# Ledger of designs, part 2: VHH binders against Putative pumilio homolog 16 (APUM16)

Target 1, 332 residues: Putative pumilio homolog 16 (APUM16), of Arabidopsis thaliana (Mouse-ear cress) (q9fie9)
Amino acid sequence: MANNNSFSMSTMFNTIQEILNEEPLTVPSPPSRGGYSLFHIRKAEMDIQRIFNFMTGSEDLKDDISVLDTGTLMWMASLMTSDCDYFMVITTNKNGSKTLQKLMGMSDDMDVFFFEAIMRLFIHVMTDKYASYVTIQGMRVFQQDKRELMYDQILRYACFLAGDQYGCIALNEIITDLDDPYYRDQLLDIVANNALLLSNDAYGNFVVQHVLKLRDSRCTRNIADKLCGYCVELSFKKYGSYIVERLLEAGDVPMATVVLDLLACKTEMLIRLARSEYGNFVVCKALELTNEILTADLFYGLVNRLMPYRHLLHRSPRSKIATILDSMSVPN

## First folded at step 7 (VHH)

Design q6
Fold by ESMFold2, look of step 9:
Structure q6 (fold): chain B 332 residues (1-332), chain A 123 residues (1-123)
Amino acid sequence: as target 1 above (332 residues)
Amino acid sequence: QVQLVESGGGMVQPGGSLRLSCAASGFTFSDYWMSWVRRAPGKGPEWVSTISGSGGYTSYADSVKGRFTISRDNAKNTLYLQMNSLKPEDTALYYCAKDSGYWGSYDSPFDYWGQGTQVTVSS
């Protein structure tokens, strides 16, 4: 029953330009103003609907952003960030997020609006699939003073974000992009200091894995130190076993830390681990990675503990441990 | 005194529907974002859905998106969760929570109140 509203980008730009050329609307005065129309109060709501349609519409239609004058862009930034609901509806839309990212960095004055909206809604923005990339874009294009305040919030909520399905992805992107050693080292230290908790988390383990793949020797050593003595316990668990496998791969010192933990437990426990749902992969990887001349003591330490029980290990489906042990049996 | 009282739980067959309600008192309801959180047997709390103070913004966990609808009636100080196409994994104790995200960016994202309402999807 309403208008179809099928229109081109040129039609939408013309509508926005007409809105900008109108005088500002007044707030209703006390009852002394006879005949005041509610239309003036609702004009901003209709304007925001047009901005919603523009921001969330087809990306092809938005190739004309560069033709809009600075006044139009500033008005749009002000209105879309004027209310938390407006900002969240736009930024949680896939196209709205992409369009907002194109507007960011065009003007420092405009960026103030985006920055303030992000900070007001930080947790909700950072834990959304699409809105989190608006924050990531801000970290890339905002002025240093804004970026520093954003890093303070990242540091404050790092563990919470790491435990969220989208927050962990956004946090990893920020870690990858972070080039300031002051903030980078603090963030890496938070991850390392909480490594045991995060390693057992359904999403936090991805953050620990990511920082290990950075090959930062200080961070890797700190993680290994925090997990020392817990590697067997972790290896029985789904998420903990992933971290132990990544620690084995992270370098010779972290690998030695894990293997020494495995060797420090009683043989009964090591065999239980080798036959377990997740721990068998850890033991197998430890054997594979230590099977070199420089790590021969670690390799044979494991082999000597496992070999007497080779018959039990053959009953483990899809386990490579028995195959590796069989390759060590050479008759004289 | 802040109170949140959940209701509307029960037993339902897979594929069925339930509507949960949360009666709020002791604070200005419309000023606060509200959330539903659930605890399955033997598990920790899981966020389900959030709604802004005005109701203009809503968000959902991926596990319920498209099946659950959060809403609020600020005149009645009541939060709702319409749950459709229910699955056995939706079985949990459902809590209404005052969300601190918008107004408490420096605090924990969630506060939990009340006893919850049990939802059981079986048979």
Scores: ipSAE 0.000, ipTM 0.399, lowest interface PAE 12.1, mean pLDDT 80
Fold by OpenDDE, look of step 7:
Structure q6 (fold): chain B 332 residues (1-332), chain A 123 residues (1-123)
Amino acid sequence: as target 1 above (332 residues)
Amino acid sequence: QVQLVESGGGMVQPGGSLRLSCAASGFTFSDYWMSWVRRAPGKGPEWVSTISGSGGYTSYADSVKGRFTISRDNAKNTLYLQMNSLKPEDTALYYCAKDSGYWGSYDSPFDYWGQGTQVTVSS
């Protein structure tokens, strides 16, 4: 029985490992169109191969595009987008993607073909190393109505994309390029609302980090709220620790949220964190940032909790924490 | 009703090979892209490979690239995954997934999943 397990987009995080061996993509055979004479089929096949070669051959093709007439470009666009397999083969090619990006925006009429192809293959395009840049370019050069439709798709699949090794990159670029407050805020809300899940994901964490770097106060606060109670656990992890550090740096409210988590956890856990590979940086940063008049209560809270275990912290060869604590120890 | 039934899983030693199959029914098989997704214990779902309706386009996760081969027989309504040079980290439940639309708009990346077939790579 096929379980219609509608994997919620939020749960589909791809832990895809980094090593892309670029295998040369072969041009798919054109679909057998029934009624065309052998001559027409051959011509069409030749054209398909020619276009493929043109699109994928040389980075220097930029100069060649400028010499093509509008009719030829329209024809090429139409043919490239007439078949989904063919479009994917071109767009997933490094050079093909670049060439497509150059063609995009040259004509509104041509852009219709590219837009439709992207929309039909949206997830496949957005999760590809090179094809995702075609979508990004579309978001820059397409007419407003088309961009809005693309935004809707991005919003719908934001969490899924965030969890993908290439989707997360594309998503970050899109977030950066967004100039519409409506869509930007929605996207930031999605990231913030799913901050815990994304922070624990191999690729999603990059999206959270990226969003925090934008220094949107509303979004940052929302992320802090969602991560409240989880900052200690996150800090034991490499990428989690980066997120927590970013929160500490983001302002008083996010900083307080993190520090309160550090103060609320069990002493054993705090000491473990302070001695851990990544957590030591978090604790150190917390001490450094709270060592101000307005946050003195937080600072001394941390110091008081850590001070009894200073001897353990000194055993850690690179512990700046011990140095900070020593500076606070009144010479008896 | 759309049905996807995976088979071919089992236990194999590191470096071994398996061939998974997915029998599809209840839809025009050739009109849809198909994918393999796997879920390891304690981990979220991981995309493995995708193939277009015609079979002219294939893609792979970096983790399986060069080792796995996706294919399909549209006459038999069957999706395949040839897995070579298997590693312990390939241990997972493997699902066959139907793309939401070959020529249509995406409501979801995948609209139907099989029950999965267990692959265990262990010495």
Scores: ipSAE 0.023, ipTM 0.447, lowest interface PAE 3.9, mean pLDDT 84
Fold by ESMFold2, look of step 11:
Structure q6 (fold): chain B 332 residues (1-332), chain A 123 residues (1-123)
Amino acid sequence: as target 1 above (332 residues)
Amino acid sequence: QVQLVESGGGMVQPGGSLRLSCAASGFTFSDYWMSWVRRAPGKGPEWVSTISGSGGYTSYADSVKGRFTISRDNAKNTLYLQMNSLKPEDTALYYCAKDSGYWGSYDSPFDYWGQGTQVTVSS
């Protein structure tokens, strides 16, 4: 079934640069908590507000960080991670995220604080526009034992992240950057094994598309296998049709898988698909891509089933199927 | 058993205000993050707002930012959504949702939902 976190109205495929620079800014009040001493409460509130202003305020973060000694940096790391609200307020801020990324990797002892905060808040960090890049940075700079635990969480929540507006972007970044073949292959296998679910999702389809663009032959074959028998069903759907079009483009074997699915359904269903809002684009692309001497059997398989119903296909003014059929010489 | 019961919906004129509430039981309310989700007629679910367990962190969808305020009262186990400057496009069934924790289900960060409360903004 579809994931529960597909609620954002944001458009897909902003570049990393565009996404990182997109507002909104978050400047919520620091949380207050009960304590035994008003002096200690007031000191902590002043300290966290000072840290917040430092983390979120500078456009030249290198200069500000370079003047602080190790003891001060450790104090900041401890305090900003001491409460999940403090951490989330800082990391969901555009500048706060960037500054924290620069602090990560400077000290293994500081990194323990950041790692524990990320793991405690994993799904909330990974589904935020800016905070997700703190996790990505941790995967680049943390010690191996921490990175392995983070990969375990990514594998565990991969399908959920793929179905989230910002989670899918972060997951695609991780897939692109992942150089450990053990974790990379497992992540690709999870995406492929769930390809049908993800292909029907408003954001998950972009993860499947991204993985297909990697041109990993094993993963592409696995996706094609999992979607075999479902290509007609998917092609009626807004997001499913995008995946089928990408599969048609992914190579000769995936293309053949899709076209054979189209040819396996009844002619009535194929005509209904060719006339449909989304499926007409799939049928059109299948015709265009199979129009080659080595795929002529697939091409003419489609043409022979569509040609008798040409008059019905002219009623789809956005589709070029009828035009392709009209341009044909007499088939041999 | 975990239960979430939304209330406070109703019909209101454009520009008006409503306050939704969600009574929670069957779990330690203050330990969990809570969200509001809405479903408009003819559309899929839309995330509206999230609040941390303590209430110190809040986040809003762009479409409601500046108009809606999420809050919670951990002593009363109650989640709130103050909705001001309501527009016809805010017409929807509003659900409260419980976060499953940072290591919840593989399929979803939310493990429990209420029945929803209807908000209708007259055009």
Scores: ipSAE 0.006, ipTM 0.462, lowest interface PAE 9.8, mean pLDDT 79
Fold by OpenDDE, look of step 11:
Structure q6 (fold): chain B 332 residues (1-332), chain A 123 residues (1-123)
Amino acid sequence: as target 1 above (332 residues)
Amino acid sequence: QVQLVESGGGMVQPGGSLRLSCAASGFTFSDYWMSWVRRAPGKGPEWVSTISGSGGYTSYADSVKGRFTISRDNAKNTLYLQMNSLKPEDTALYYCAKDSGYWGSYDSPFDYWGQGTQVTVSS
């Protein structure tokens, strides 16, 4: 009785909660809103609106950033990051995000403000469509010590981010851009270790697919190991089938893992898979690849299992499987 | 002790409206971002909406954007979710969640959850 533990997002959240019980990173408290006089508040409000307009204005106006003196830029950075709401409003704006990315890296002193803001709002920034690119830019231009702290956060929340609509995109970009093998490998390990969960997730599957495309042999092998025994089930699903196909293509070991799952499942299940909307592609690819690599045992194993049901497979309008089987039945 | 208590759930027809409330206690409510998360039967948790401490920033999942409105009354320590144009797909247990990220010490995106309130959209 295979406990169909449907790896739901709930399991992911629970796992994340277990992982997150580790020591909180102390982020310095935002400077106390000193008693700004009403006048200062109004002037500050006007300045706030001006900055917002500048940051969120058209790209044509951004050429003006180069004309701004360092003091003004520092002041702007300080003001933008002084309030979390204000920072989020700017960073979540398409143009604001872009402008902010341009400001980042201009000065180490300025970057401190941006870094602190990002760290304070890390999850919110990383799960936003446009704001996540600010973090990505920070990972590119910030000093090493700041980047390391950011990496630590990314590692800590990697699974959560992978399951988020925009977080998964940001995570993929970060994985791709990572120059540090240490952090890259850690991220890959997290993805691989959670491959089954992520493969069954609406957004997490994109991260698994992305990682497989990087063709890291160690990671791919780990993913194959984690998905061993689940390849058939995954192949019935749209995104799962893509993952399984990528595994088939990744090399001999991952291929063998998938094919062995296909060979180990019940005949009824295999036939069902071969006739399914997405599974038929997996089975077809398995046949094609095993035939090409002359892994005779795996190929003939599949053929022998499928051959008695060839008549059923012919009824499927797009079944390349039937064609492959027919080619094998011709006695040389 | 931090407490979050959701209310306002119920059964409604498609196209109907509901307003959820979450009473918060045990912490400085205005200092924290708050979120709504829902869990449909057989599905994992889904983020719905978030609001900043001051209420000056709000965000929504694409699935609810334009239909749901998150708000808060800091004087009453209460979080709200106005749900309009409800669909069967909105059927779920809705949770109020305290955001842990506001102060940069992320142990979890959400450190506290309520017990949830059931929303059922059925013809």
Scores: ipSAE 0.113, ipTM 0.607, lowest interface PAE 2.7, mean pLDDT 85

## First folded at step 11 (VHH)

Design t2 (from q6 with G101F W103E)
Fold by OpenDDE, look of step 11:
Structure t2 (fold): chain B 332 residues (1-332), chain A 123 residues (1-123)
Amino acid sequence: as target 1 above (332 residues)
Amino acid sequence: QVQLVESGGGMVQPGGSLRLSCAASGFTFSDYWMSWVRRAPGKGPEWVSTISGSGGYTSYADSVKGRFTISRDNAKNTLYLQMNSLKPEDTALYYCAKDSFYEGSYDSPFDYWGQGTQVTVSS
């Protein structure tokens, strides 16, 4: 029974998740729920709703946070984080997330509750549209020891997060905000090492593109290295072509890597690429950049391969490639 | 219905060779790029190699360059992976994957996978 498992990149990432889930996340044990008497539970229920309303209420109510005493805030934090579902309900709410972000960093003692909740629900929080910003805020305001633990989780799940619709956004923000070179470099290494996978993913490609925009020479080189031999096929793809274009623009080494792939492929493939919806831009950019930096060997290599087929390239109305080639054929 | 059936896996000693096969059915085989992907124990999927529909273009992961050769027989609707100089690190479940690409547009890299064939390299 051929299980038609359409393995999308998402499926790959899910598989990664399954593998990662095999290691029990040593989630710090929730603070000992002091024996809330049943009476406390009912009162607590009313309080739970009040807190929810407060947290998810309009921005106008947010000014009230500043007037709350430390004890009340601590109590609120404790209650909000006492139940994972309750925490998620608040955190996944647009206003709740914002309010929570404001509460974070007000007190180290209070931050312990938020930190623990985030760590328990790390993947869930990071893959949510609004909740992911709570984690990002934690990375900004928490004490170093907590941030380090969070970094470890981010590193652990970096590829998974990169492949997620909201995780990729959060990851990009974290990468941008990272002040610690050690963790930043590790994260960049993970992205680079998985560049091929991520480049082929609907969301992962944004992470690769983002990292390339940071112009970290080491990371860019590593990405180029990992994508070596794949640039042609990536260029046929919408997201892949963007990445390849970014590589071309990233410097001499990445540019050369891409161009060498273009030169190494069969002529038929190169021509197909040059005429393709996305690949034509890659080939055009390659020609333009190699010409500009006077890398004569690479430029003329491309020209020589393309020139015999310039008539085919002229049929593509959007292609500047033919124009470039025509300019070269004029004997000075 | 698209079907991909891998075969040829087994246990070999380091330095040994294996040839994997993937029988494809349910689609025009020659129109699609094909790839090999592997999954090692405790690791995520790793791209191994890809080949164009005509076989005119091939690419390899750095980890297997020079050792592995991807090929296809379009008349037989079969994808191959010749693996030479095998290393313990090559131990994995190897999947045949169909590319979603039909000459001109990639929506996603792969739309169908086989069940995989186990390759074990051990002394």
Scores: ipSAE 0.006, ipTM 0.229, lowest interface PAE 10.2, mean pLDDT 83
Fold by ESMFold2, look of step 12:
Structure t2 (fold): chain B 332 residues (1-332), chain A 123 residues (1-123)
Amino acid sequence: as target 1 above (332 residues)
Amino acid sequence: QVQLVESGGGMVQPGGSLRLSCAASGFTFSDYWMSWVRRAPGKGPEWVSTISGSGGYTSYADSVKGRFTISRDNAKNTLYLQMNSLKPEDTALYYCAKDSFYEGSYDSPFDYWGQGTQVTVSS
């Protein structure tokens, strides 16, 4: 098999320019396999390989994109989206993703090809490290009617994407970029309504954390409400404890929700939490954040329940809780 | 109607190899993308690898790249996963999954799952 990927960047560039300069304004779809002549098959195969090499080559090729005429660009868009394998191999390549993002937005007619390919392959594109940024770019540069259809798909698959290692990153980028309150509020509501499930997920917790960092008061309240009664349980768990710590940091109301959950559990459970691998950090942060005049009731609620067990907390030398309690152990 | 039957699991020492198979029936196998998904004890499902209907596109989770190879034989309606350099964290129940995204189905990521085949990696 010939080495087709890149013999030389300069050689690939010259070859692509010669072929692209000769392309007609519109390129017909390749016929089915049964309709191919030997000459026609060889031409189509050469065209796809040249497009692949061009798309996945070095960033130097982005300047070449601006030189190409509209007919050549339309031909490239048509061929690279004509088969799902072509599209996926190009878009999941780091350079292919970058080059495709530069092509998007150049022509509304060309964008139809990209939009249709993305929508046909939506989940596969959104869950790939590099291809997901092609969808994000489309949401930035496509016409509004296309963007609305893409938002509809995001809303439909939000929880699935949140649970994926790359989908959660792409979803967070979309949440950051989304200014339209109709789609933004719906997406934030989906995250909040599923906050308990997502908070326990290896990737979904990053989406909940991201949404809390937006400091959207309505969404933060919704998440706190959904997690109310579960904060102790979550704090025993690796990912759940991250979310509880983020709630403690998210504002006075979410912080109070967490601390009231801690105070509502039996003292034996609170002590087990304070000595646990993940929960000790939650209890420590709760003490630190409530240690002020306006939250004194919460602070001393925690201190009063923990102080009788200070000796057990000292047996956990990795914990700062005992140190905080020692600073307050003036005999009464 | 759709049937997926995994096989080839077993116990192996760290650094060893296994080859999983999935026999497919009840649908036109070559029309659909196929995936391997695994479930470790006490964990949720983790996507492992995907292959396009023709086999021309493959993708892998970062945790298995360079060690696992997905392939298919469309003449035999069989999906494969070659697993090399196995680690204890690869211990899981491995499932073969049919993917309907290519056929324009945007409602569900995966239509059907097999029964699974157990892979155990231990000293």
Scores: ipSAE 0.296, ipTM 0.714, lowest interface PAE 4.2, mean pLDDT 81

Design t3 (from q6 with G101L W103S)
Fold by OpenDDE, look of step 12:
Structure t3 (fold): chain B 332 residues (1-332), chain A 123 residues (1-123)
Amino acid sequence: as target 1 above (332 residues)
Amino acid sequence: QVQLVESGGGMVQPGGSLRLSCAASGFTFSDYWMSWVRRAPGKGPEWVSTISGSGGYTSYADSVKGRFTISRDNAKNTLYLQMNSLKPEDTALYYCAKDSLYSGSYDSPFDYWGQGTQVTVSS
């Protein structure tokens, strides 16, 4: 009796919340910002608006940044990060984000300010279209200790980020850029463990798809395991169908998992799937792959289930399924 | 105890407008970022909009950008969402959510949610 735990959206929220309720990371105390004196002296030279204009006004500030002295840059960094609203305004700006990314890594002392700001506003930064790249850049250029803390936050909020329209993109980039097996594997595990939830989410599905494209055998297998019994349902959905297709292509084990689900479901459901907008591609791919790799039992299993209904499948304008079945010349 | 109470939901025709309110209590309202999140039938939760404690920063989902406006009155401990040009796709239960990010707190993106107010856009 497969506990049809009807994945209710309420369960998703609860699950996300449960994941997020883990032990809070201690944020290090901000360093003593000795920059008050520099603020007063250079206030005459650059004010908040000037800094904003500087940060957001040019697409390529490489040359401009290079001419600024370290003190000025430090002051700018301090000022930009002194107020959360101000920092967000800059970092959420397309050019501002780019400029910040260029400033990051220039000095360890400056990076402290950026790091603290990012950490303080971590979710907000990571769920913004442009600001998330600032975090990504930090993950590239910050000192190891800071990166580790950021990784911890990413891990903590991975599912939440995956479900966000921009967070999912950022998360995918981070996963791609990760060179530390420890953190990468943890992220992959989180994605895999939550594969069903994420696959049913408007944005989370992109993360699952992305991870599958990485072709990590362990992760792929784990995802297949988690999606076992749900592949048919997922295949009715646009993005779900993509996930299932990727699983079919991922290897023998994932392929078998999907095909077994197709074979295990009710005949009516299978036929509906085969005729559905997205599911028809899944079924077609399953037939093609099982035929190609000579998994005769799986292939003929599918064929035998579908063949009696081939007449219904012919009515579907773009269905290759009927063609495949016809080619088998299996007598009715 | 933190309480968030949403109101202002209802049924409207496509192209119509609604203004949602969220009354907050049990915490220093102005110190926290606030957000609106919605949940449509059969869909997962969708972030809609966020506003900083001071109101100086606002952000919106692409799906609502240009149509919705988030605001707050810190004196009244109230969060607002002005929704214009409503579409059937906007039909959802709308939640007010308190941001958990305060002074380096990273417990959860949103630590408290209201009960939600139903918005239905139908002809």
Scores: ipSAE 0.018, ipTM 0.293, lowest interface PAE 7.1, mean pLDDT 83
Fold by ESMFold2, look of step 11:
Structure t3 (fold): chain B 332 residues (1-332), chain A 123 residues (1-123)
Amino acid sequence: as target 1 above (332 residues)
Amino acid sequence: QVQLVESGGGMVQPGGSLRLSCAASGFTFSDYWMSWVRRAPGKGPEWVSTISGSGGYTSYADSVKGRFTISRDNAKNTLYLQMNSLKPEDTALYYCAKDSLYSGSYDSPFDYWGQGTQVTVSS
């Protein structure tokens, strides 16, 4: 009644321990287009070189993952995650990342190996162009207990990731995919609480823009509240001006917050802003969006401050502010 | 107790080469990933390159890829950066940094930095 086989998991783990006692392998040469087939290799004879060639070979030639037996796949997962170098070399390779994503979710037992490797190397994985998508895939397909631990790490490092070229992209993908209100609200709160810092960052501004695009009323209000009093300063800056424009577009309350900040500064400063490289676009958008009956007090607040300087604004052809002001003249 | 001592900096003409070294002590060198970070005059720190504990994995900033090569000698507890085809924008104070496989701080993934070695590429 016993179901014994020659390639049990206990035998495989003994073999893996022998390999772990050896010096880690160096990066192998790029595989050929055809790749190296694992079908020619007994499971016990497979080594890390052959696994690397399989994982990093052409994605179009990886259709055969489904025909590998479960024992071989489990052994591959264990070996490729047994060493930080193996895992990083595979996951930072474009094809290696894609192949690993296909393996993830196939077996909860294999996923333990992938999860442990990701968590050990979390920052290195999340800040890489290709490896970050392995983490994103894990959050889509891993069991809930693993996903919760991964979200805890994302919350812990959210601001660091937001400031990284690839980390900000990965973070935005995670924000888009996140359905759990508990983790979603916490992540959005971290972004909002750090909105001023992130809005001034070359990569962090994209995260702030992304969360504003979600049209989440609470998050948008929190961002507007955090940036209140800073909108003029931000509007002089390349990345800050993008954020202020997104706030103006995000709803009536964020728009009012921005316009009231603009009106709170001295007229001299408002004119400097209206003539500046980035701020002219903010002032123009504020005029365009407040030009409605319900916001007429804000619109005419801006117009009344700008109109005496219409001639000066005509000499600055960066925006259409002067054209808008010209259209306000009374017919006779 | 961790000590990182950078050396090998100097002045060089554009297109020239330098090799930086970092002598490490106070920890088991081969257990830790190592990085080079640089700070140009009047600017904040910029990550340059990272190498795993065994040397089997390396990564580079886009600005130096193809020109710089990171390496290590675990028997000598020494990290290296071979810098070829140097440009004036490579002028900076170069730091050796100990990376950890553990969770890092909110602001930085690096545990410890050296004092730096100056590289100047004359324009």
Scores: ipSAE 0.211, ipTM 0.643, lowest interface PAE 5.3, mean pLDDT 81

